# Designs tried in a protein design chat: VH-VL binders against Metalloproteinase inhibitor 4 (TIMP4). Part 22

Target 1, 195 residues: Metalloproteinase inhibitor 4 (TIMP4), of Bos taurus (Bovine) (o97563)
Amino acid sequence: CSCAPAHPQQHVCHSALAIRAKISSEKVVPASTDPADPQKMIRYEIKQIKMFKGFEKVNDIQYIYTPFDSSLCGVKLEANSQKRYLLTGQILSDGKVFVHLCNYIEPWENLSFLQRESLNHHYHLNCGCQITTCYAVPCTISAPNECLWTDWLLERKLYGYQAQHYVCMKHVDGSCSWYQGRLPLRKEFVDIIQP
Short names: E, the ipSAE of ESMFold2; O, the ipSAE of OpenDDE; V2, 0.75 times the mean of E and O plus 0.25 times the DockQ between their complexes.

## First folded at step 10 (VH-VL; framework fv_tixagevimab)

Design p5 (from m4 with heavy chain S104D H105T M110F; at its last look DockQ between E and O 0.58; V2 from the best seeds 0.62)
Fold by OpenDDE, look of step 10:
Structure p5 (fold): chain C 195 residues (1-195), chain A 123 residues (1-123), chain B 109 residues (1-109)
Amino acid sequence: as target 1 above (195 residues)
Amino acid sequence: QMQLVQSGPEVKKPGTSVKVSCKASGFTFTRSAVQWVRQARGQRLEWIGWIVVGSGNTNYAQKFQERVTITRDMSTSTAYMELSSLRSEDTAVYYCAADILTGDTYSYGFDVWGQGTMVTVSS
Amino acid sequence: EIVLTQSPGTLSLSPGERATLSCRASQSVRSYYLAWYQQKPGQAPRLLIYGASSRATGIPDRFSGSGSGTDFTLTISRLEPEDFAVYYCQQYDSSPPYTFGQGTKVEIK
């Protein structure tokens, strides 16, 4: 399984749902009702704590599904624990909620203050912005509604400093720029990361 | 075929410097990060430092902060590790390894390794 | 810095047996940045597992990784003769150094 680096804002915008939940139990289930299909899924029973996105599609989620095999981007979550997760995913045609390794899935305790706040408001309200991943210097915007994401370039991290502490905000004129919350300064990136 | 090819073995005297090269092929070098790791005979892997190729940003282990310089040449797809003020304790096999981005996907690991370069420091 | 402690130091097993290797971190490590490597004598390390639980390309399904937080595990469900080697975990979370564990040697009984 390989994933494209993406800012958490992109993950939320491109996902059908975002929830905070605990994992109650897990069960291996067939991927389909077809006996000829040997594929398996893990079905997690969850306790939904809060829904940040997707309330127009589903109210209460009881189960989420992921591939059994890690090679197919299956996600292993800790069941029967008090651990809270942020889960993003998709809703399949049959109404099942599907999550995989490339989704933004994070223990809640690992989220920054800004990320937690942004789940309530900033992320899904600014999906009109394009966040572009920088892979090399120079990296420049191609449109005014574009923000350049530099975590990969600077830190080689999927969720680095900018992912943790910045939101790409859309202005009234249609342009976008990074919004920075209250941050601890990291000396090595202070001069490089600019709004 | 993705690979890293390192320069040949080195024999150095104490107090001198060594520069090891690591040439990449078969993947997009500019989208990779390269770490350097050494291993003395019968010992554990020791992290030296790394460079993000696209930006040139480097970080070094504290132990090597004052003696190591990691660089890259994007035009030749080559990474370098230079270690100065060599000591007998620096005798080891030095490895380069690349964290690559293939297309638009990342595998979150250093999956390409060089064959290693033996550096011997002796008086 | 984050210190990774692997256990046991040496694991003596026979072909066909199950191997369980532990990697404990001195502080929490995000799963994205935990990897396992295999090293055979005279060879460079080879990536086995990335993201704590994802098999690298070409790695047999008898290898699996699990864990989160401070406790990570590499499991070899059925040891093959070629699996006898030294195994290292590495973290590259937060700030450098991106440390390795001290290694676990899996040797033939």
Scores: ipSAE 0.694, ipTM 0.856, lowest interface PAE 0.7, mean pLDDT 91
Fold by ESMFold2, look of step 10:
Structure p5 (fold): chain C 195 residues (1-195), chain A 123 residues (1-123), chain B 109 residues (1-109)
Amino acid sequence: as target 1 above (195 residues)
Amino acid sequence: QMQLVQSGPEVKKPGTSVKVSCKASGFTFTRSAVQWVRQARGQRLEWIGWIVVGSGNTNYAQKFQERVTITRDMSTSTAYMELSSLRSEDTAVYYCAADILTGDTYSYGFDVWGQGTMVTVSS
Amino acid sequence: EIVLTQSPGTLSLSPGERATLSCRASQSVRSYYLAWYQQKPGQAPRLLIYGASSRATGIPDRFSGSGSGTDFTLTISRLEPEDFAVYYCQQYDSSPPYTFGQGTKVEIK
């Protein structure tokens, strides 16, 4: 399975829904009602604890679906436990809630304090900002509403310190910059972003 | 297709240094990161450090911090690992391994490995 | 430093049997940063599983990974003759160092 890199904020902005939930049970089901279709899904029964995004489409989600095979981008979740997850995903044309490896899915306890707070408002309120992955130095913004995602360059990680502790936030003049809720920015980010 | 080719075996005396090369082909070297790992006979794999090719940023295990330098040359798509002040316990096979940032939300293991370079340190 | 402890040290099994390999971390490791490798004598390691549960390109679906936090598992549902090798887990969440487990040898009974 291969996906384009995306910052947690981008995942929330591009997903139809974002929820905190527990997984009650799992069941392997056919992917469609067509008996000739050999594809399988895992249907997870969930208990929704909180919805952060998706209010306009669905109120309370009972089931989510993912491909059975991880090579087809299926995701494994721990069922019948107290473990809570952040789940992001889409709604299929038939109304099913669909999640896969290209979504942002994380055990709740692995989220930083700032991420947990940002799910309530900062992420979805700042979807007018662009977040651009930096692959090499030099890396510079190409538009005023752009923030540069540097976790790869600094840490060789998809979700490093910047993803966990900063939000790309739009200002009144239409520009965007990284916000931690307290100044200053880490020197490493500044030295790379503004050569 | 995707390939890392390492330099040949080295026999070195204690107190000298060795520089192992790791040449990449078949993938975008600039978007990659390279780790260096060694394995003494009968021992587990031991991580030495990595370099993010696009930035040149490095990270080393504390054990090697004072003796190792990892570099790259983007014009030749080659990473290097230099280990100085060699000791007999540095005798091992040294591997380079790479991954490329593609886009899977699960972060990467290293999926391209060099063939290994035997470094023998003997007086 | 995060220590990875693999168990068992050796699995002696026949072709067709199921193998279950464990990797326990001394501290929590985000699943994104847990991988499994296979190594045969005289060869470089080969990536099997990344992100705790995703198969690398070209890896048969008899290999699967699971787990989170401190407990991770590699399962080979039906052993083939070519699967007899040493298996290592690696974490690359903390820096420095990234660490490997000591390995689990899967051998023919």
Scores: ipSAE 0.585, ipTM 0.794, lowest interface PAE 1.6, mean pLDDT 86
ESMFold2 (binder alone), look of step 10: mean pLDDT 89; pTM 0.912

Design p6 (from m4 with heavy chain H105T M110F; at its last look DockQ between E and O 0.04; V2 from the best seeds 0.00; counts 0 for: pae O 4.7 > 2, placed apart)
Fold by ESMFold2, look of step 10:
Structure p6 (fold): chain C 195 residues (1-195), chain A 123 residues (1-123), chain B 109 residues (1-109)
Amino acid sequence: as target 1 above (195 residues)
Amino acid sequence: QMQLVQSGPEVKKPGTSVKVSCKASGFTFTRSAVQWVRQARGQRLEWIGWIVVGSGNTNYAQKFQERVTITRDMSTSTAYMELSSLRSEDTAVYYCAADILTGSTYSYGFDVWGQGTMVTVSS
Amino acid sequence: EIVLTQSPGTLSLSPGERATLSCRASQSVRSYYLAWYQQKPGQAPRLLIYGASSRATGIPDRFSGSGSGTDFTLTISRLEPEDFAVYYCQQYDSSPPYTFGQGTKVEIK
């Protein structure tokens, strides 16, 4: 399994849903009703604690699905525990909620306070911003609504200090910039008026 | 096929320096980080430091910080580790390993390892 | 610095048996940054498990990892002849230094 890097904000923006949940149980199931299809999936029964995105398509999610094989991007989640997860994923054409290793999936304990607040107030409201992964120097802004994601170059991390403590915020003029972790309310930032 | 090929064995006198090379092929070197670890006979693996190839940024374990320099040459896809003021306890096999930036939640281990370079420090 | 302590030091088993290897950290390690490696004599280590529980490319499904916080486990469900080796856990959490456990040798009985 090979995934393109994406900032947590990009994951939330591009996913159909984002939830906080615990995993109750797991079961290996066939991937389809076709008896000629040997593929398998893991069906996780979950207890949804909170939904941050996805209200338009589903209220309460009982099951999520992932490929059985990690080579097909299956993800292993700890079942029958108090461990909470942030889960992002998609809704398949048959209505199943699908997650895989390329989604943003984190133990809730691994999220910073800013990230937890941003799931409620900031990420999904700033999807008009572009976040560009920097792989090498030089790395420069090419559009006004662009933020440069530099955690790899500076810290050798996919999710470093920038991902954990900054949000790419869209301003009223359509430009974007990194807002550092002071945890402002969306309304207060949007309503700031120049003298 | 992803590969790291290291320079050959070295025998050095105490107080001198050694520079081990690590040439990459079969993956995007500029999007990788190169780690250096060593293993003395009968001992556990010991992390020395890393370099992010795309920026040249380095981080060294405190034990080595005064004596190690990790560099890279992007035009030849080669990383280097130089250890100075050698002493007999530096006798070990030195490995380079690479990890590549990936978007997988759990893909942060060392994916590719060099064959190892034996460095012997003796009078 | 996070110290990783592996147990047992040596595990003597026969092919076909289940192996359970433990790695205990001196402080909490985010599972996102825990890996397991296999090393055979005269060879470089090979990545088996990353993120505590995800198998690396080409690693057979008999290898599995689990755990969180301070306690992590590598399981080999049915030992094959090629699985007799030394196994290391490693943490590469957000702040260096990255550290390895002392190893568990899985040897043929």
Scores: ipSAE 0.616, ipTM 0.788, lowest interface PAE 1.2, mean pLDDT 86
Fold by OpenDDE, look of step 10:
Structure p6 (fold): chain C 195 residues (1-195), chain A 123 residues (1-123), chain B 109 residues (1-109)
Amino acid sequence: as target 1 above (195 residues)
Amino acid sequence: QMQLVQSGPEVKKPGTSVKVSCKASGFTFTRSAVQWVRQARGQRLEWIGWIVVGSGNTNYAQKFQERVTITRDMSTSTAYMELSSLRSEDTAVYYCAADILTGSTYSYGFDVWGQGTMVTVSS
Amino acid sequence: EIVLTQSPGTLSLSPGERATLSCRASQSVRSYYLAWYQQKPGQAPRLLIYGASSRATGIPDRFSGSGSGTDFTLTISRLEPEDFAVYYCQQYDSSPPYTFGQGTKVEIK
């Protein structure tokens, strides 16, 4: 299983749903009704706490599905625990909610204050922005509606300072720039766009 | 520090016009929107209109549509509100307020307010 | 236009008590576009909450906003002496005018 790195904002924008939930139980189920299909899925029973995205498509989610095998990007979640998760995923054609390792799935407690707040509106409202991952120098935007994501370049980790404390905001002129919300303390615009 | 500084108090006669200025500093003015709000003594806040600074697009409350003009000068980071055909009922404190981050189709609230400008209309 | 009606008109409470203020819209307002302001005598309004539930910069966590559709609520969990003021809600949904509620005065009992 290999996933392209993406900023949490992009994960939310590219997902059909985003919810906060607890995992109640798990069960191994067939991937299909075809007896000839040996593929298996893990079905998690969840307790939905809050829905940030997807309310227009689904009301209350009881089950989420993931591949049984990690090689197929199956996700292992802790069932029968008090752990809350942010879950992003897709809605399959049959109406099932599907999640995998490439989705943004994090224990809720690991999310920064800004990330938690941004799930309410910041991420969803700014999907018109393109967040470009910087892997090497130089790293430049190709369009005004791009923000350069430098966590991997500067910190050599997937979710660094920008992922935790910045939102790529769409302006009225069509351009995008990083917005930093330092707690509920300060609003700052950080211009990291390099020509 | 983000702030809006408004022009000083005005005393006007009925039928004349007043133009209040609102100078911005500490944030990117061109990416903001500015609304004007007034408040008579002991009364509620009343929305007058607003301007999206980058585009210059304005919208006014129906009550003021024929008498108010909101403009901006991006070179001086200043917004203006001009109210004509003044009446005694126009006596109020006038506030400008800015949304420092106006999205393409959304606002994040008006988080920077001027100190207010008292406009008195009397014969 | 969207009319915002706040209730109650006056709320008399003591320091330390919980304050619950209501803002009802004449039609549905998307939660992204609902704000709460605090105004003290002789001062300009101050933004408390934007997007119905997001605290503005520097606003204490005793202030919280909630609601959706036509019903929105501002809650002050534990009133401080400095919290006695007039509170206004404003909607800035898609099309102006960005109307205000008539205000709720929170006064000391």
Scores: ipSAE 0.024, ipTM 0.645, lowest interface PAE 4.7, mean pLDDT 89
ESMFold2 (binder alone), look of step 10: mean pLDDT 89; pTM 0.908

## First folded at step 11 (VH-VL; framework fv_tixagevimab)

Design q1 (at its last look DockQ between E and O 0.06; V2 from the best seeds 0.00; counts 0 for: pae E 8.6 > 2, placed apart)
Fold by OpenDDE, look of step 11:
Structure q1 (fold): chain C 195 residues (1-195), chain A 122 residues (1-122), chain B 109 residues (1-109)
Amino acid sequence: as target 1 above (195 residues)
Amino acid sequence: QMQLVQSGPEVKKPGTSVKVSCKASGFTFTRSAVQWVRQARGQRLEWIGWIVVGSGNTNYAQKFQERVTITRDMSTSTAYMELSSLRSEDTAVYYCAADIFTGSYSYGFDVWGQGTMVTVSS
Amino acid sequence: EIVLTQSPGTLSLSPGERATLSCRASQSVRSYYLAWYQQKPGQAPRLLIYGASSRATGIPDRFSGSGSGTDFTLTISRLEPEDFAVYYCQQYDSSPPYTFGQGTKVEIK
């Protein structure tokens, strides 16, 4: 399983739902009602603590589904524990909530203060911003509504400083810039090699 | 409550500069835009310029391009307008007004300062 | 720049009457970015309508805004004594300058 890196804000914006939940139990189930389909799913029974996104699509979520195989981006969660997770995912055509490895799934305790606050107050209000991942230099914006995400470039890790402590916020003029807490920071441009 | 409190009245000589402050409270200053407007006695509102607080982007009316500078201090939630090379015709009440922006929609400039009288005389 | 022309310049009416104020733009303005303000003597302007038709917080329902494109209207269904003032329209569409109309004075007959 391979996933394109994305900022937590992007994950929330591109997901149908975002919830904080505990995992009560797990069960291996068929992926479909077709007996000829050998694919399996893991069904997790959850206790939803809070919903941050998806209110209009689903109410209280009791079950979430993920592929059984890790090769299909299946997610392993700890059942029968007090561990809380942030879960993001999609809603399938049959109404099932679906999560996989490429979704933003984190133990709640691993989230920064800003990330926790942003789930309630920031991410969903700023989905009009584009967050562009910088893979190489130079890395520049192509539009005013774009923020450059440099965690991979500068730290070579998925969730670095910007992922943990910044929100890309949209302004009234349509431009976007990084905010840390309540204080905005200028857009970060990476141009180490200049001709 | 949301409010903008402006600095006190100014009396200036021609050729000098004036800097008016506008302090915000009761709302998230960094998520707003602030425009400056002036009004001479018995005259219409005249748009001077604005600043998008978060980005720092500014734009000025052509009339003031060479004389006006709008800035903001996010640490003190204060916007500033500085007008240089003052003339007698710059005598007016100067207003700041904020548009508190949430999401993708503007809700107009709904918070206004009380105004600052600037008098330019020899 | 976009020029806003308000009409009439002065509107003389009695309390209880209906007031209709016009704001015409030199070019098309998206409704999201058209606002109306009220200003009383010695006071700062007060936002009445934003987005051409949305009442600002605390604004009585006798005030309403309508229009699109180049023609916008502010209506006061039944004038109250406190409604006699000067009214301005402003556009803040796309890019500055965010121009004002020249104002309409609503005065008591």
Scores: ipSAE 0.022, ipTM 0.590, lowest interface PAE 6.5, mean pLDDT 90
Fold by ESMFold2, look of step 11:
Structure q1 (fold): chain C 195 residues (1-195), chain A 122 residues (1-122), chain B 109 residues (1-109)
Amino acid sequence: as target 1 above (195 residues)
Amino acid sequence: QMQLVQSGPEVKKPGTSVKVSCKASGFTFTRSAVQWVRQARGQRLEWIGWIVVGSGNTNYAQKFQERVTITRDMSTSTAYMELSSLRSEDTAVYYCAADIFTGSYSYGFDVWGQGTMVTVSS
Amino acid sequence: EIVLTQSPGTLSLSPGERATLSCRASQSVRSYYLAWYQQKPGQAPRLLIYGASSRATGIPDRFSGSGSGTDFTLTISRLEPEDFAVYYCQQYDSSPPYTFGQGTKVEIK
């Protein structure tokens, strides 16, 4: 199983849904009704605490699905626990909510204050910005709406300081830059940039 | 207060090597690239190379590729530039400068060392 | 490699006058990767302008930059006594080597 790295903001922007939930139980189920299909999934029963994205497609999610086989990017979640998770994922053509290893899935307690705040508004308000992963120098912007994600370059971490503490913010003129403060939503303050 | 402090002046004979140190303070050293630039008397600034401090990756101008080595020591927040096979035309002031990475990555050389005079004679 | 040509070579002016310095590149430089530096005798260069038009921290608003493509300018709206120095443009686009112009000396008339 291999994943393209993505900043938490990109995960929220590219996912059909983002929720905070607990996992109440798990069950191994067939992947389809076709008896010739040997694939299995894990069905997790969840208790949704809050939905940050996905309101137009689903109100309250009871089940999420992931591949049983780890080679197909299945995700292990702790069931029967008080542990809260941030879950991002997609909705399959049959209506199932699907998550896997390459989604952004974290214990809620591991999120920074800025990440928790940004889930309410800032991530999805700024999906017009492009976040580009840097692996080596040079890593330069190609467009004004581009922010360079440097956690791997600078820290050799997938989710480093920039993933935890920055939002790529779109300005009035259509340009984007990284911002780590309390982001204003009013037009007169959208150009505030930390140098 | 962001600062780079370089080692003192050097007088060297042709064919020898020089190693200049550049100690950083007042910023996160591992979130920077250290650039090396030189300036001969009355001449323009000339870029030598850089090191990304966190990863240790380097890039050198082709002119210096065979003679320069840039290193760093993260425990002392110090970068080093070593130039070998010195010639009289290598006489110049050598500067280190830091490119401090932000999310935007569009800044120039933000902090400069005081310079190290290297004289190659005799 | 991208060659930067500055003009004029020397600019003789009095305090209070406006200075306009030009930097022309041999190839297009993305504006986000053009910087200006000030250097006084015996001192290291000082970053003035990055991204063609953004002032570095602590730089007075009498310094401004503009331009795109191959043509960039640095303007000092009202020269102060401390502004008499040599000014360099630099490109740091993704194509090494990073290069500097030959400088424009701003001197007292």
Scores: ipSAE 0.007, ipTM 0.497, lowest interface PAE 8.6, mean pLDDT 84
ESMFold2 (binder alone), look of step 11: mean pLDDT 90; pTM 0.912

Design q2 (at its last look DockQ between E and O 0.04; V2 from the best seeds 0.00; counts 0 for: pae E 11.3 > 2, placed apart)
Fold by ESMFold2, look of step 11:
Structure q2 (fold): chain C 195 residues (1-195), chain A 121 residues (1-121), chain B 109 residues (1-109)
Amino acid sequence: as target 1 above (195 residues)
Amino acid sequence: QMQLVQSGPEVKKPGTSVKVSCKASGFTFTRSAVQWVRQARGQRLEWIGWIVVGSGNTNYAQKFQERVTITRDMSTSTAYMELSSLRSEDTAVYYCAADIFTGYYYGMDVWGQGTMVTVSS
Amino acid sequence: EIVLTQSPGTLSLSPGERATLSCRASQSVRSYYLAWYQQKPGQAPRLLIYGASSRATGIPDRFSGSGSGTDFTLTISRLEPEDFAVYYCQQYDSSPPYTFGQGTKVEIK
């Protein structure tokens, strides 16, 4: 299973839904109605706590589905626990909510304050911005609505400080830039926030 | 206090190599990039190349691509620039400069004091 | 390679006067990727302006930058004795090399 890297904002923008939920139970089910089809899925029963995106397609979600095989990007979630998850995923043509390993899925407790706030107020409202991964220098924007994602350059990982603490925010003139909370971005502040 | 301290002056014969060191202090070296620039007497600044310290990725001006190697040692917070096949035209002051990447601007914030390299027979 | 041409080559002025320095690029440079530096004899350059118009930390407000496209300007509203130096523009918009202008020397009249 191989995933294209994406900033958490991109995951939310490209997903049909984003929710906070607990997992009640799990059950292995057939992937299709064809009895000769050997493929299986895991059906997770969930308790939806909050929906951040997807209101126009569903009201409340009882089940989510993922491939049984990890080679097909199935994801394992802790069932029958109080653990809360951020889940992002797609809605299939038959109405099933589908989730896999390449979606953005995190225990809720692992999200930063800014990520939690951004799920409510920022990520899905700024999907007109482009986030471009910067693997090497030079790394330049190609359009004014583009933010450069530098976690790989600075930390050699794709979900570093910028992924956890910045939103690529669209301004009234159509340009985009990185934003962290309500404080202005100034050079003096960045020395404090980039330990 | 943020500092870059470079190695001392060098006098070299044509055809040899020089390696200039640049030691960082007062900022997080692994979260920076180090650039190298030179200036011959009475001439403009000339960009040589840079290294992103964390990843080790480098990029060089085409003019220097075949003769320059930029490296770093994260354990000593030191960057290096080695220029080979020296010619008299390489006589210049060589500067290192660092930027702390913030994602909102790009510039050279901290400069070393310069290293004079003289190439003479 | 983007060539930067500065004018004038030398600017002879007295303390208290306004200095206006020009930098022209051979191709369009996005404003976020244009910087200005000051250099005094025997010293390393000092960053004055980044992003065409933003002052670097500790730079007095008498220094200002403006411009877009191919034409950029550095203005010193009231020259102080310490401002007599050589000034360089730099672009870093495209793939290397990142290039500097040839400099404008601001000297005492």
Scores: ipSAE 0.006, ipTM 0.474, lowest interface PAE 11.3, mean pLDDT 83
Fold by OpenDDE, look of step 11:
Structure q2 (fold): chain C 195 residues (1-195), chain A 121 residues (1-121), chain B 109 residues (1-109)
Amino acid sequence: as target 1 above (195 residues)
Amino acid sequence: QMQLVQSGPEVKKPGTSVKVSCKASGFTFTRSAVQWVRQARGQRLEWIGWIVVGSGNTNYAQKFQERVTITRDMSTSTAYMELSSLRSEDTAVYYCAADIFTGYYYGMDVWGQGTMVTVSS
Amino acid sequence: EIVLTQSPGTLSLSPGERATLSCRASQSVRSYYLAWYQQKPGQAPRLLIYGASSRATGIPDRFSGSGSGTDFTLTISRLEPEDFAVYYCQQYDSSPPYTFGQGTKVEIK
């Protein structure tokens, strides 16, 4: 399983849903009702804590599905624990919530303060921006609505400083630029209960 | 499009109260902040206070601390400004304005049309 | 509270001329929280500039904002007839009150 690197903001924007949840249990289930289909899925029973995206499509999610095999980008989550996850994923045609390794899935504890705040206040408002991954130099924007993501280039890791502490925000003139978490945020908009 | 529609003009006696409404449409009201500003005839803009819609947190200018109450109804996407103990000097056009972005400032880009409040004996 | 002082009080100019308006803060204001508004008679204010130098949607490029610290400037490169109005600066730095300047009236000479 190989995935194209993407900024957390991109993951949220490209996903049908984003939730914070605990994993209650897991069960191996058939991928389809076709007895000739040998494919299996892992069905996780979850306890949804909060939804950041997907309100118009689904509200109370009880189950999420992922491929059984890691070769098919199946995700292993810790069931029957108090561990909270940020889960992003898609909704299948049959209404099932689907997640895989290429989705942005992180233990909640691993998220930075800005990332947690951005799930509520920033990411969904700035999906009109394009975040371009820099793989080599030179790396330049091709349009004003682009932000250059340099974590791979400068830190050689997936989620570096920009992923953790920056949001690509769209201005009223259509251009986009990075805003840092340490930049002046209105205190009144900070949700202190998010952590 | 984004807009704020305010209630109609008011004529009040001194000592009474006035409550002006500001209904939002075209944007996510629950993620905005609504500010109230007034302007007497030929005078400067005067900041009254604001409310962060999602949290309900308010802050008022010192001048109005004892007389103003700003509220919101998220179910109707409406903000309210109530001013009590009205005086003749409270005669002004009252504006509501919304900041629809959280965290960072993008300016007060949505304004109501204004509500004229006249206080006279 | 932060006090904003605008100058001049009145600016008399002809169409086509350059207008320079000043907004001075009693203490340092971060540029993120400095805005300019235009108000025409009988109308609500309209946002021109936010973040000290960013034009709001639909604002012509003849309007520009600059400055930092305590000194901010709104510039109208070439005045159009519709630009004659009153201009206000406002700061959103730190905590309320989010004060306005007293305004600069740009009038036709």
Scores: ipSAE 0.027, ipTM 0.545, lowest interface PAE 5.5, mean pLDDT 89
ESMFold2 (binder alone), look of step 11: mean pLDDT 89; pTM 0.904

